# Designs tried in a protein design chat: VHH binders against q9y6x5. Part 425

Target 1, 379 residues: q9y6x5
Amino acid sequence: LPPKLLLVSFDGFRADYLKNYEFPHLQNFIKEGVLVEHVKNVFITKTFPNHYSIVTGLYEESHGIVANSMYDAVTKKHFSDSNDKDPFWWNEAVPIWVTNQLQENRSSAAAMWPGTDVPIHDTISSYFMNYNSSVSFEERLNNITMWLNNSNPPVTFATLYWEEPDASGHKYGPEDKENMSRVLKKIDDLIGDLVQRLKMLGLWENLNVIITSDHGMTQCSQDRLINLDSCIDHSYYTLIDLSPVAAILPKINRTEVYNKLKNCSPHMNVYLKEDIPNRFYYQHNDRIQPIILVADEGWTIVLNESSQKLGDHGYDNSLPSMHPFLAAHGPAFHKGYKHSTINIVDIYPMMCHILGLKPHPNNGTFGHTKCLLVDQWCI
Key: E = the ipSAE of ESMFold2; O = the ipSAE of OpenDDE; V2 = 0.75 times the mean of E and O plus 0.25 times the DockQ between their complexes.

## First folded at step 19 (VHH)

Design hc25 (framework vhh_8dlx_2; at its last look DockQ between E and O 0.81; V2 from the best seeds 0.71)
Fold by ESMFold2, look of step 19:
Structure hc25 (fold): chain B 379 residues (1-379), chain A 118 residues (1-118)
Amino acid sequence: as target 1 above (379 residues)
Amino acid sequence: EVQLVESGGGVVQPGRSLRLSCAASGFTVSSNWMSWVRQAPGKGLEWIGDIYYGGSRFYNPSLKSLVTISRDDSTNTLYLQMNSLRAEDTAIYYCAKGADYEIAFDIWGKGTLVTVSS
């Protein structure tokens, strides 16, 4: 039988939630598998970019999904959470489900992972759900397990996406113990549902399952606002994205815009594109704007002086608050092994190895994940 | 004392609806995966459906359009709603608590009889 893999994301699941809250179902999952305590994600630490990095192994500058809101200067196209279906945006990379289903006697399935309802390189996931946040976890689980169990050619790679704890993290903030405890308890119960269903269908022993996330969450406050309107008139630039990484397209001389912004706040770094730190790997794509503003952790860039969010993400990827975790179980993985950290781009070559796929050129390092796998000598 | 008690059975006319209750004591329904099964006279057990820890529900495909499982955490009670009842739905209906991380049940109710008769 060909090896099978289910990749699951719970959006915005900060790594240290595992230490600070109770997860009986997830802990049972980890006990018989592996845990990576911190996954260093890619900058900017936003949803669309990091989900695409997981499935391509590429930095954002290389796969072209550089933010949740983008502008392409050559084509004059705009991308947003509500306008994300144009293959143009996704075609700078080949995600693993495309490579997988182009193999003989293989197909791919998706329950709402970003990009799986888009025909990337004229190839859409073999089975998929169009994105709709109102669709319950129950329905997503029903569809994905039905496809794993009943498809010809067989589904060998499947994805499942869920919006929590990100939505609640934004609403309450990660430091709201009462509300986040309730939210995280529900998520742990849904992990219990996933595992129980896989056992009931006879899939559990021979399916590899990865449970991970795209980013964490940091606490915000009305006391930590950066008012952009206090520093620069709107007429001098076009705003492509706002917070916590603002993307600025100058309408006048770029140096003049930069000079108006550089001392705007001690809690914000202002970069000309060529001066963006090399460690971000966030420079070499036309979709990255000429000036970016990077707020310090917990600070919010605003045009007006109010914000409804109590938690946010998108900050510097060196910040532990931005890091998710990774847990995995299945025949490819050791039992009871704990690993401190990997890079999020390392997940792609590991998944390719598990599935017997030749990876496309990527930024991941297979050696970083070898210790998780039973068929590798860990050195 | 760990216990499951079904109620709400009785004689009903074909085409009508009936809601069965399963009151749990000694454990929390929402912390467990729970099931409804039935047994017609002289027949084997037939699985109706499950509700899992997080509320995900799965049904016997042949019964899916006829039944709905729910639970009420405030009363620690599991429910089975049955619609468009037919003579072949005459059975003893059981609720059961699943064993954690197993496909087997470790606690059963005594059952409630449903008779569908004109």
Scores: ipSAE 0.629, ipTM 0.877, lowest interface PAE 1.6, mean pLDDT 93
Fold by OpenDDE, look of step 19:
Structure hc25 (fold): chain B 379 residues (1-379), chain A 118 residues (1-118)
Amino acid sequence: as target 1 above (379 residues)
Amino acid sequence: EVQLVESGGGVVQPGRSLRLSCAASGFTVSSNWMSWVRQAPGKGLEWIGDIYYGGSRFYNPSLKSLVTISRDDSTNTLYLQMNSLRAEDTAIYYCAKGADYEIAFDIWGKGTLVTVSS
């Protein structure tokens, strides 16, 4: 039988939550599997870009999902959370579920993973749910596990997505111990539900399961705001994305706009597109706007409106607060092994290896995950 | 000290509804996998449904439309709502606590008898 892999994402699960809160179910999962303590995600550290990086192994400039909100100047198209179904945005890369379905006697399933309800390269997951945040974890879990168990051709790759603890992190801030304890307990319990369901269906011993996240969460404050309206008139530019990385489309001379913004705040770096630091791998795409503003950790870029978010993400991907974790269990993985750090793009070649898929060209390094795998030498 | 106690059983007419209760002591219902199981006369044990740690519920497909499992954390009680009862639903109903590893259940109630009769 071909190997099977379930990829699970809990949105906004900051890596150090594992150190600061109790996760009995997740710890049991880890005890019988592997843990990567920190996963360095891609810049910008937002939901759509990072989830697509996980399943493509590409930096954002390469796969084309460069933010949760995008604008294409040529086609005049907009991308947003409420407008993400146009294949135009996704077709610059080939996600793993498409690759998987090109194989004989294999199918893919998805429960609300970003991009899975869109035909990409004229291919959509054999089984999928249209994204709906109101759908319970139970229903998502039920569908994904039933597809894994009963499908023909067999589902060999599946994705499961859940919006927490991200939503709560935004609402309460990651430093709210009382509220976040409650939220994270629920997450741990859902992990328990997942494991239990897999056991009950007889899938647990033969299914490879990866539990990870796209990004972390940093504490924000009303005292740490950068008001762009104080620096530049709104008529001089179009805002494509706001915080903590603003994408600016100038309506006047770019240099003039840049000069008005460059000294707007000591807690914000302003980059012309060509001057964006190479380490971000965030330059070589037309969807990246001419000017990028990057707020310091914990600072929020605003207009003449106050932000109600007490936590946010999207900051520099070198910040520990932006880093998620990765845990895995199954026949492909060691038991009781912990690893310090990998890059989020490294997950793709690993998953391809597990599934016996030829990876598309990607930015991941298979060598970074070899120690997690039982069939590889760990040097 | 550790026990499950079912209640709410009795004689009911066909088409009626019944809610069973399972009071737990010595452990927390919301922290465990809990199940309802029944045994009809002369038949083996039949799984009705589960409620997991996070509240996810899964049911026997043959019974799904007729049963609802819930729990009250404040009273540490598990519930089974049954609707549109039939004669074939006559059984002893048990609540059980799920166990780790290869053991399915480690704690059982004594059961409560439900008789559906005209």
Scores: ipSAE 0.719, ipTM 0.887, lowest interface PAE 0.6, mean pLDDT 95
ESMFold2 (binder alone), look of step 19: mean pLDDT 84; pTM 0.839

Design hc26 (framework vhh_8dlx_2; at its last look DockQ between E and O 0.83; V2 from the best seeds 0.69)
Fold by OpenDDE, look of step 19:
Structure hc26 (fold): chain B 379 residues (1-379), chain A 118 residues (1-118)
Amino acid sequence: as target 1 above (379 residues)
Amino acid sequence: EVQLVESGGGVVQPGRSLRLSCAASGFTVSSNWMSWVRQAPGKGLEWIGDIYYGGSRFYNPSLKSLVTISRDDSTNTLYLQMNSLRAEDTAIYYCAKGSDYEIAFDIWGKGTLVTVSS
């Protein structure tokens, strides 16, 4: 039988939550599998970009999902959470579920993973759910596990997505121990539900399962705000994305806009597109706007309206607070092995290896995950 | 000290609804895999549904439209709501706790009899 892989994402699961909170179910999962303590995600550290990086192995400039909110100046199209179904935005890369379905006697399944309800390169997952945040984890879990168990051709790759602890992180802030403890307990219980369901269906021993996240969460405050209206008139630019990385489309001379913003705050770096640091791999795409503002950790870019978020993400991808974790279990993985760090783009070539798929050109390094795999030498 | 006690059974007419209760002692319902199972006269055990650690619920497809499993954490009680009862639903209904170590039940109630009769 072909190898099977379930990729699970709990949005906004900050890596150090594992150190600061108790996760009995996840710890059991890890005990019988592997853990990568820190996953360095891609810049910007937002949901859509990072989830697409996981399944493509590409930096954002390469796969084309460069933010949760995007604008294309040529076509005049907009991308947002409520407007993400146009294949135009996704077709600059080939996600793994499409690659998987091009193989004989294989199908893919998806429960709410970003991009899975969109035909990409004229291919949509054989089994999928239209994104709906109101759909319970239970229903998502039920569908994904039933597809894994009963489908023909067999589902060999599946994705499962859940919006927590991100939503709660935004609401309460990651430093709210009382509320976050409750939320994280629920997440751990859902992991327990997942494992139990897989066992009940007889899938557990033969299914490879990866549990990961797209980004972490940093504490924000009403005392750490950067008001752009104090620096530049609204008529001089169009705001494509706001915080913590603002994408600015000038309506006047770019240099003038830049000069008005460059000294707006000591807690914000202002970059012309060509001057964006190379380490971000966030330059070579037309969807990246002419001016980018990057707030320091914990600072929020606002207009005249105050932010209601006590936590946020999207900051520099070198910040530990932005890093998620990766845990995995199954026949492809060692038992009881812990690894310090990988890049989020490294997950793609690993998944391709597990599934026996030829990877598309990507930015990942297979060598970074070899120690996690039983069939590889760990040097 | 560790036990499950079912209640709420009895004689009901077809088409009626019934809610069964399962009171747990010695362990926490919300921290465990819990299940409802029934046994009709002369038949084997039939799985009705599960409620897992995080509250996820799974049902026997043949019964899904007729049953709802819930729990009350404050009273440490498991519930089975049954609607539109039929004669064929006559059975002893058991609640059980799933094992932490294997796919099996390690604690059972004594059961409560439900008789559906006109």
Scores: ipSAE 0.719, ipTM 0.896, lowest interface PAE 0.6, mean pLDDT 95
Fold by ESMFold2, look of step 19:
Structure hc26 (fold): chain B 379 residues (1-379), chain A 118 residues (1-118)
Amino acid sequence: as target 1 above (379 residues)
Amino acid sequence: EVQLVESGGGVVQPGRSLRLSCAASGFTVSSNWMSWVRQAPGKGLEWIGDIYYGGSRFYNPSLKSLVTISRDDSTNTLYLQMNSLRAEDTAIYYCAKGSDYEIAFDIWGKGTLVTVSS
């Protein structure tokens, strides 16, 4: 039968949680499949950009979802968590579910993955749920498994998104062992539910399943605040995004705004757009603002003197605290194999290979993931 | 000793509701996937529904609108709520503990009889 793939994201699942907490269900999943211990994600290490990078294989500058909050100077449009449905924002790339369902005899299904409730290039996932964080994991799992098991033409690519442990990571911080242990135990139980359901439906042996995440989480503190109001008047700029990567649109001479900010804190790097380090691949899109501010790990950029978050992400993508993991199981994958590192953009060409799809131009490298696949070998 | 004990059965009139209980000892219900199954007189076993490790529930489509499975971790008890009972719901009702990562059951209760009769 045609190859099938389920892509699952548990938002904000830091790679080293696997070493520091117990995951009996996930460890059983890994034992029968593969583990990539660290996935190097894309800068900025935020939810919308990294989820879109997974499914397009592109850096943020190339797919156009450059942050969770964006402004486009040409159209004067704004993007946010609550204003994300305009296809304009998503149309600079073609995500894998669009490519998949344009192939003969194929459908795609989605339970809450960012962008799957938007018609991208006039194409929306064949089956989808409108985003609503109040919808239980049970309902998401029920819909995805029903679509995988019963649809005509068959669903060959499906996605499932869950907001934890990201939500709790922000609330408690990743170093709160008591609360994060409870949260992560619940996540592991939900992985158990997923695996058990796939077995009960007879899907387990012939479905490829990837469990991954978009980013990690770092500990924040009220002792590590960068107060922009102490360095620059609000009237000099428009704030497009705040922390930990601030996006600054000057209202006055750009050099003057830069000069007021460059010495604001030793714990913040200030970049003119043309001076953003090349290793970020974060320069060549009009949605990237003229000045960005990049806080050091664990530091929070604020306008006032407080922050409600005890954990955050969005920092430099070289930081291990920003890296998720990837685990996979299914007929395409080896059994009991562990791999050290891949780039998050490498996931897309691997998924295209598994599904027999021709990848669009992308930044991933298939060779980086071939050791995971039974039809390939790396040595 | 690992065991399951069902209770709450009896004779009820059509259209009424009934809640069955399944008390577990020797293991934690919330650490396992659990099931309700019934057997009508002269019939084979009929699956009613499951509750999984993380609380996800799945039901026989023919019964989905009539039943609800729940559990109470503080009493280590599994429940089956049945509504709008019909004569064809007359059966022995069993709870069962699933084998981890398998489609089989490793522990069964003794069952509780429900008779729906006017």
Scores: ipSAE 0.567, ipTM 0.853, lowest interface PAE 2.0, mean pLDDT 93
ESMFold2 (binder alone), look of step 19: mean pLDDT 83; pTM 0.831

Design hc27 (framework vhh_8dlx_2; at its last look DockQ between E and O 0.92; V2 from the best seeds 0.00; counts 0 for: pae E 2.3 > 2)
Fold by ESMFold2, look of step 19:
Structure hc27 (fold): chain B 379 residues (1-379), chain A 118 residues (1-118)
Amino acid sequence: as target 1 above (379 residues)
Amino acid sequence: EVQLVESGGGVVQPGRSLRLSCAASGFTVSSNWMSWVRQAPGKGLEWIGDIYYGGSRFYNPSLKSLVTISRDDSTNTLYLQMNSLRAEDTAIYYCAKGPDYEIAFDIWGKGTLVTVSS
């Protein structure tokens, strides 16, 4: 029986939600498997980049999905949350589902993971759902489990994506305990549905399941706004992305634009591309604009004084508020083991190991995850 | 005291609709996976469908177009909506609960009789 893996993301699930809220179903999953308490994600800490980093093992500069909103100066192409289907954007890397389904007698399935409805290197997931946020978790779960249970060649790698708690985290902010308790209880109940369904179908014992997320969430406020229009006239630049990491394409001399922005706010760092800190691994791609503005935690860059978000993410990846968790269960994983931290890029080589795939060149380190796995020595 | 009590059964004409209720006490319906099953006269138990912790539902394929399961947290009640009833739907209808992450049931209702007759 070939090894099988289901990779699940609950978007925007901050690691310390596990400590601050009740998760009976998720805690039962963890108790019978493994937990990584903090996953250090990649900068910028946004949805599309981090989901692609999980499945490629690459930093954003290397896989080319460098933000949720991008511009490529050579081709004059634009990428956004609503315009993301051109393979051009995704083709700088090979995600694990492509490698998996090109193996003899293997298929891949996807319920809305970013990129799975795109023919990357002329290869689209063998079974997939076109992205539609209105499709219920029930329907996503039904499709993914039907594909895992009934496909020939068998589905050996599957993905499942859900928009919460990210959507509610933006709406309420992570500090709204009343609303976030209700939201997170619903998420925990859906994890219960996932586990129950896998057991009912007889999949649970032989399927490896990873439950993780792409980033966390930090509290925002109307008292923490950076008004970009107060610092620079919008005629001097093209705005590619706004907050909390603004991507600035100068229309005039770059140094002049930099100088107008440098002292704009003490709560924002302004970087010329070549001066972006090395620890971000966010420099060597043409899609990274000549100037980026990085707001401090909890600050919002706006063109006016209004923001409707009470929570946001995209900030410095050293911030604990930006870090998700990882839990896993299945025959490849130990039972009842907790691990402090890994890098999000480490997930890819671990998944390749579990599936018996040769990983493409990547930034992950298999050794960081070996203690999670039963077939590896961990002192 | 842990109980499941079905109600809403009775005699109905073919082609009509009927909604059965299952009132739970001693536990919370939405914290458990729940099921509807039925037993026609002289026949074995037939699974109708399940509803899980977060509300995901799965049905017997032969009944899928005829039935809908729902629940109401505020009244701690499970429902079975049945449409286009046929004489062959005459049965005792039970609601049931299983232990967490098991496939077998541990608590059953007393049942409610539905008779579909002209």
Scores: ipSAE 0.509, ipTM 0.832, lowest interface PAE 2.3, mean pLDDT 93
Fold by OpenDDE, look of step 19:
Formats: C-alpha cells, sequence, structure tokens
Structure hc27 (fold): chain B 379 residues (1-379), chain A 118 residues (1-118)
C-alpha cells in the first residue's frame, strides 16, 4: 500500500507558543514523533504565500503567490482573500496534491487548505471543501478522515486547515496571556480530537501526520503606527497591499514616489523592486510591485486610519516571532526526536519522499529533514 | 470519588423526546473523551456517539439523525438528546469516559433505563 500523509496547518501558530503555553495533546503527539522547533518561513510571512510554499517547495517569487493581496498590471486582475479562485494566480507552480493525483491509484483530499478549491493546471483535488470559515473543525475533520478511510482510489495525501490561532492572535495580540491561553488550549484540544479520531478509525499507526503552521505572530500597538498619508498623497499611488509589507504601484514617476516614501519612518525600509534584499527571494516576479515598504517588527503601516489589530504577521522572515513549528508522527518519522530549524520550503521534498513522488524543481533541501526520517541517515 | 451518574431515563411513548444527563465527579468532562453507549435487552453494547476534547462530536450513523450529544462545562455534565424515540430504542443507556490517547473506556456509569412503549 502506498504511504499516506496528512498535512495539517493551524494558521499563525508561533513557534515559541510551545515554550510559553501547555499543550498536553500536542506534546504527546511530539513525544511519539518528531519536532522541528523553528521553521523559517518565506518572505512575506503571510498565509497564502507560505501555505503555497509548503506544498510547492518554492519561494514566493517562484510560485507566484506573493501576497494575500496581489495585482497583475498586464491583465488588470486582483487577488484577495475574497477573490482567490482564478487559476491564473496559482498556475505558476504545481502543488503536491496535483502531483499526487497524477500517480496511479492515488487521490488527494483537502479541507480548506489555500488553493485546494481551485483547479490548478486543470486539476483539482479529488475531494475538497470550498473554503468557508464558518465550517467547524469537526466537519472538516470528519470529511478528511472519511476520505482517508473510505476513498477509491485511496486518498494518499490530505490537507487540513484551521484559522486559529491566527485570528485570535490578530485580535488579542500574542502577548495577551489570558486570552491566548484559552485559544491555544482549544487548539491543543482540537489536536487531541484529530489524534483520537485517527485512532478510532484505525488510521493512526499507518498514517503520516504533519502538524505545522504558515507563520507566527508579533505584538502590535497603537503606539507603533506608520501613516503613509503623512508622507505621500494618496493620488500618487495605488496601494496593492498594506501592512506590514506594503506594495506600492506608483501613478506618477516611480522615483518621485520612492523619494516621498524613503524617509517616511525610521521603522520602515523602502525598497525599489530591484533593490529588495536577495535573502528575501522576493524580486523575480511581475506580481511584485515597483516599490515595497517593509515595516519593522511590531510596527503597522496605516493610511488615515487606526489599526484594530493587536497582532500581525508578514514581517521579515528572519524574525523568530514569524516562525512556526513542525511536528510529525507516523511510520516515516522517528520517535522522540527534536530538530532545531528547517526552512519551510524543505517540507515539500520531504513530503515527496514520504509519498514516493518525484518532486518538481523546488527551493527545498531534502538534506535538512533527513534526521526526521527513519529511512535516512542522519549525518 | 471518580464516578459517572446517568439520569433522565424512564418510560416514554413512541415519538417522544428524552434528554439524558451524565453527571461526572472526580474529573472534568470537557477535558476528556466521553461516550454514550446503550444495551438493549438481549443485545450487545451499541455505540451511540462521542464528544472529544475539543468538542468534536461523532455519532453512530444509524442514530445520527436522532441523537445529539452535548456537555455543560459549568456543571460538568454530559447530555444525550434523543428525538423520535422508537420501541427499539429501549435500552440501558451508559455514559463512559475514555482514557487519554486510548480507545478503551476507563470509567462507566451505572446506566439509566429508557423504556419506549405505548
Amino acid sequence: as target 1 above (379 residues)
Amino acid sequence: EVQLVESGGGVVQPGRSLRLSCAASGFTVSSNWMSWVRQAPGKGLEWIGDIYYGGSRFYNPSLKSLVTISRDDSTNTLYLQMNSLRAEDTAIYYCAKGPDYEIAFDIWGKGTLVTVSS
């Protein structure tokens, strides 16, 4: 029988939550599996880009999902959370569930993982749920486990997505111990639900399960705002994305716009597209706008409005607060092993290995995850 | 000290609804996997449904449309709502607690008898 893999994402699960809060169910999961303490995600550290990086092994400039909000100047198309169903945005890469379905006697399933309800390269997951934030974890879990258990051809790759603790992180801020404790307890309990359901269905022993996240969360404040309206007239540019990385489309000469913004705040770096630091791997895509503003950690870029968010993400991907974790359990993984750090793009070649899939060209390094796998040498 | 006590059973007419209660002591219902099980006369144990740690509920497909499991954290009580009762629903109903990360149950109530008859 072909190996099976369930990829689970809890959006916005900051890595150090594991150190600062109690997770009895997740810790039990880790005890019987492996933990990567920090996963360095891709820049920008947003939901759609990073989830697509996990399943493609590509930097954002390569897979084409460069933000949660995008604009293509040629086609005049817009991408947003409410407008993400056009394959145009996703077709610059091949996600793993498509690759999986190209194999004989295999199918893929998805519960609201970004991009899974879109036909990519004319292929959509054999089983999927249309994204709806109102759908309970229970229903998502029920569908995923049912598909894993009863499908023909068998589901060999499945994804499960949940919006917490991201939503709460935005609302309360990651430093709100009272509220975040409550939220994270619920998350841990849901992990318990997942494990228990898998056991009850007899899937637990043979299923590889990865629990991870796309990004962390940093504390924001009303005292740390960067008001662009103070620096440049709104008529001089179109805002494609706002905070903490603003994407600026100039309506006048780019240089003039740049000059108006370059000294807007000491807590914001302003880059022409060609001057974006190489370490971000965020340059070689037409969907990246001519000017990028990058706020410092904890600073929020605003227009003539105050931010309501007490937490946010999207910042420099080298910041620990932006890093998620990865835990895994199953036949492919060691038991009781902890690893310090991997790159988020490394997950893709690992998953391909586990599933016996030939990976598409990617930016991941399989060598970074060898120590997690029982069939590999850990050097 | 650790126990489950079912209540709410009795004689009901067909088509009626009934809510059973399971009061827990010595442990927290919301922190545990809980189940309802029943045993009809001369039959084996039949699983009704579960409620997990995070509140996820799973039901016997044969009974799903007729039953709802819930819990009240403030009173540490598990509930089973049954609708449209039939004669074949006559049974002793048990609530049970599952051990952490296991499939077996470690604590059972004494059960409450539900008799559906005209």
Scores: ipSAE 0.631, ipTM 0.863, lowest interface PAE 0.6, mean pLDDT 95
ESMFold2 (binder alone), look of step 19: mean pLDDT 80; pTM 0.805

